# VH-VL binders against q96p48r954to1139, part 3

Target 1, 186 residues: q96p48r954to1139
Amino acid sequence: ASMGDTLSEQQLGDSDIPVIVYRCVDYITQCGLTSEGIYRKCGQTSKTQRLLESLRQDARSVHLKEGEQHVDDVSSALKRFLRDLPDGLFTRAQRLTWLEASEIEDEEEKVSRYRELLVRLPPVNRATVKALISHLYCVQCFSDTNQMNVHNLAIVFGPTLFQTDGQDYKAGRVVEDLINHYVVVF

## First folded at step 4 (VH-VL)

Design t4 (framework fv_masavibart)
Fold by ESMFold2-Fast, scan of step 4:
Structure t4 (fold): chain C 186 residues (1-186), chain A 118 residues (1-118), chain B 110 residues (1-110)
Amino acid sequence: as target 1 above (186 residues)
Amino acid sequence: QVQLVESGGGVVQPGRSLRLSCAASGFTFSSYAMYWVRQAPGKGLEWVAVISYDGSNKYYADSVKGRFTISRDNSKNTLYLQMNSLRTEDTAVYYCARDEYYGYFDYWGQGTLVTVSS
Amino acid sequence: QSALTQPASVSGSPGQSITISCTGTSSDVGGYNYVSWYQQHPGKAPKLMIYDVSNRPSGVSNRFSGSKSGNTASLTISGLQSEDEADYYCSSYTSSSTLVFGGGTKLTVL
């Protein structure tokens, strides 16, 4: 069985990102920013999978309203969608280059390299990275309540976005760097 | 209390048209996908059509594609099924049903009988 | 035509347990945990008895239980009662993001 469609094959919304991404991000922004362990806690497996399948069938027609879905089910559906992208969010062709950029010691040079790599991503991938990192920046602004600081988000999203087994610390560092430098990279 | 009430069934000749209605109450109608499911006399259940919560997407069983049209009016909490070019094989009790996450029908109407005969 | 296979009939005596099978493929029953079961008495609309393989809606007797192994889902009714005599239908989500019903099973309480 396939992992699903690439980003360019998804339904795209007004900001040129997949409808699945903005539906989930919007819901978590409305209902989940103060939820303890958001993105760390897993939703119920069958509920998460059903939600993800309905979003894959027709994301624009899925109506996510406050009180109707558990935030952990929605956050898990988003993580699974991103993890299962056949070419990955950062693309397989550029994956190793992104990971290597995280090893640059000089912070200014590292940020400059990330800006250069973002420009080289396909437009949909670039827009989706920007939207996702912007959202994660908002999530960590509530870390005193939700307990998800930048480092915690990097542990979750590193393996998710770079499709690693969680032992590749460079993947987490890319996510952490992009969140920490959001205002200057994007 | 959730309630779905179908109407519009009756006896009609082959090739003619009929429109079914389903009046919904007791829940936020605009938040749910809705199905039409039919059952021929003495036979099993067959899904006919589905419509998304906002009416933007519609899907049909192969047996009715091109002949039936599903629609909804969220301001009136009403679901419709326009049935054109009716065949004797369309004779069935038609149920409207509420779909939970494109997976199961938690509430059903009482059904309305459509008989297509000459 | 339905894609899911159910026995046409099953029977049991009061107090016994019976099981109704629902067999599909890896693209429906085997691939997803989204199997539902409906009970239908003559002249009545179907009633949801089980959803998501084994979950029971509020108001449904705990004598009804669901399970799945590979491509086959099962509905088990324990402590069989005369009121359980009805037609039972399974339904599953598919890889095409549609639903498919089983052919139905007539349960007779002897």
Scores: ipSAE 0.008, ipTM 0.494, lowest interface PAE 13.0, mean pLDDT 85

Design t6 (framework fv_felzartamab)
Fold by ESMFold2-Fast, scan of step 4:
Structure t6 (fold): chain C 186 residues (1-186), chain A 118 residues (1-118), chain B 107 residues (1-107)
Amino acid sequence: as target 1 above (186 residues)
Amino acid sequence: QVQLVESGGGLVQPGGSLRLSCAASGFTFSSYAMNWVRQAPGKGLEWVSGISGSGGSTYYADSVKGRFTISRDNSKNTLYLQMNSLRAEDTAVYYCARDEYYGYFDYWGQGTLVTVSS
Amino acid sequence: DIELTQPPSVSVAPGQTARISCSGDNLGDKYVYWYQQKPGQAPVLVIYQDSKRPSGIPERFSGSNSGNTATLTISGTQAEDEADYYCQAWDSSTAVVFGGGTKLTVL
């Protein structure tokens, strides 16, 4: 693993949240909430790669001010960072348990299980999940403008966060459930 | 209540070594990047070194690269700066500072004086 | 490789507005931070990310940053504001860069 690939190596400052995640989420919250297709549209491949490499090496020195970076390059960098985490955001050890929780038929039991699983995540993973889902809840509040409702975000982030080779519908359901139940789960 | 307390400063001859310590309390130490910033007598602030919360990433000013080593012991809530091959121009008050999320210093210790002289 | 330039001194009368500049190439494209330091004391953060105030910093402190110049503004300056002020930015080649400092005299 290269320097800056893990959640802990990206952590700087007073938060449990990696600086890469904070930088990208903050920028998209300031500049991208009304951007049509945010997270669905891809940035330019070489610009996204250069940005991600800069963030991995020293996220604190990367400035993301309005007009500096295209929103789609920033959103793509965030997705790739989360996709490429060595142990995954939900951890390899707990990944199957999270996917199985999405199949619980009783909604109250399902929500209770997600709360239990969040407590079992390492602190940095738990804080990162909370920050990301909070951000996605914000993004979908602008869905009339950005066209990214909960289902659209689940399709994008399910495979990204669970590293499931792109088509496992259970991963999407976990993301959708966490967004839909954000107020009660977090 | 965040507190940072530096120690280990003193008088040393050119070419000598010193190890500075910064004892942290009042916050989750491992969740914060930490930095050393120095100030020569009557001069301005100069950043020296930084370390990530986990200790996996370290950064140095060009003036100290190869001579100073930053480290931390999260089990003891302590930050260190090992200073080797000291020069007269390293004479300064050395502050430890907490790195607030976006790379600015929200809390500083009182400083410890390092004097490099014969 | 950004270099931050501050005036060495600024003088104001009590109650007047003090303005301290910090100049660097394309500085408006970076975040700027401001610290206050009184003799024999550690620096105190007064402005972060160009214009934001930490809890406990009086409303009379404000910041701006555009083009090549960031400015710390102290409205209704009080005797207790007499101190040295340092701007700071992050640069990928040098990490942390401080300005040379400005001595604010309230006469």
Scores: ipSAE 0.009, ipTM 0.478, lowest interface PAE 13.6, mean pLDDT 84

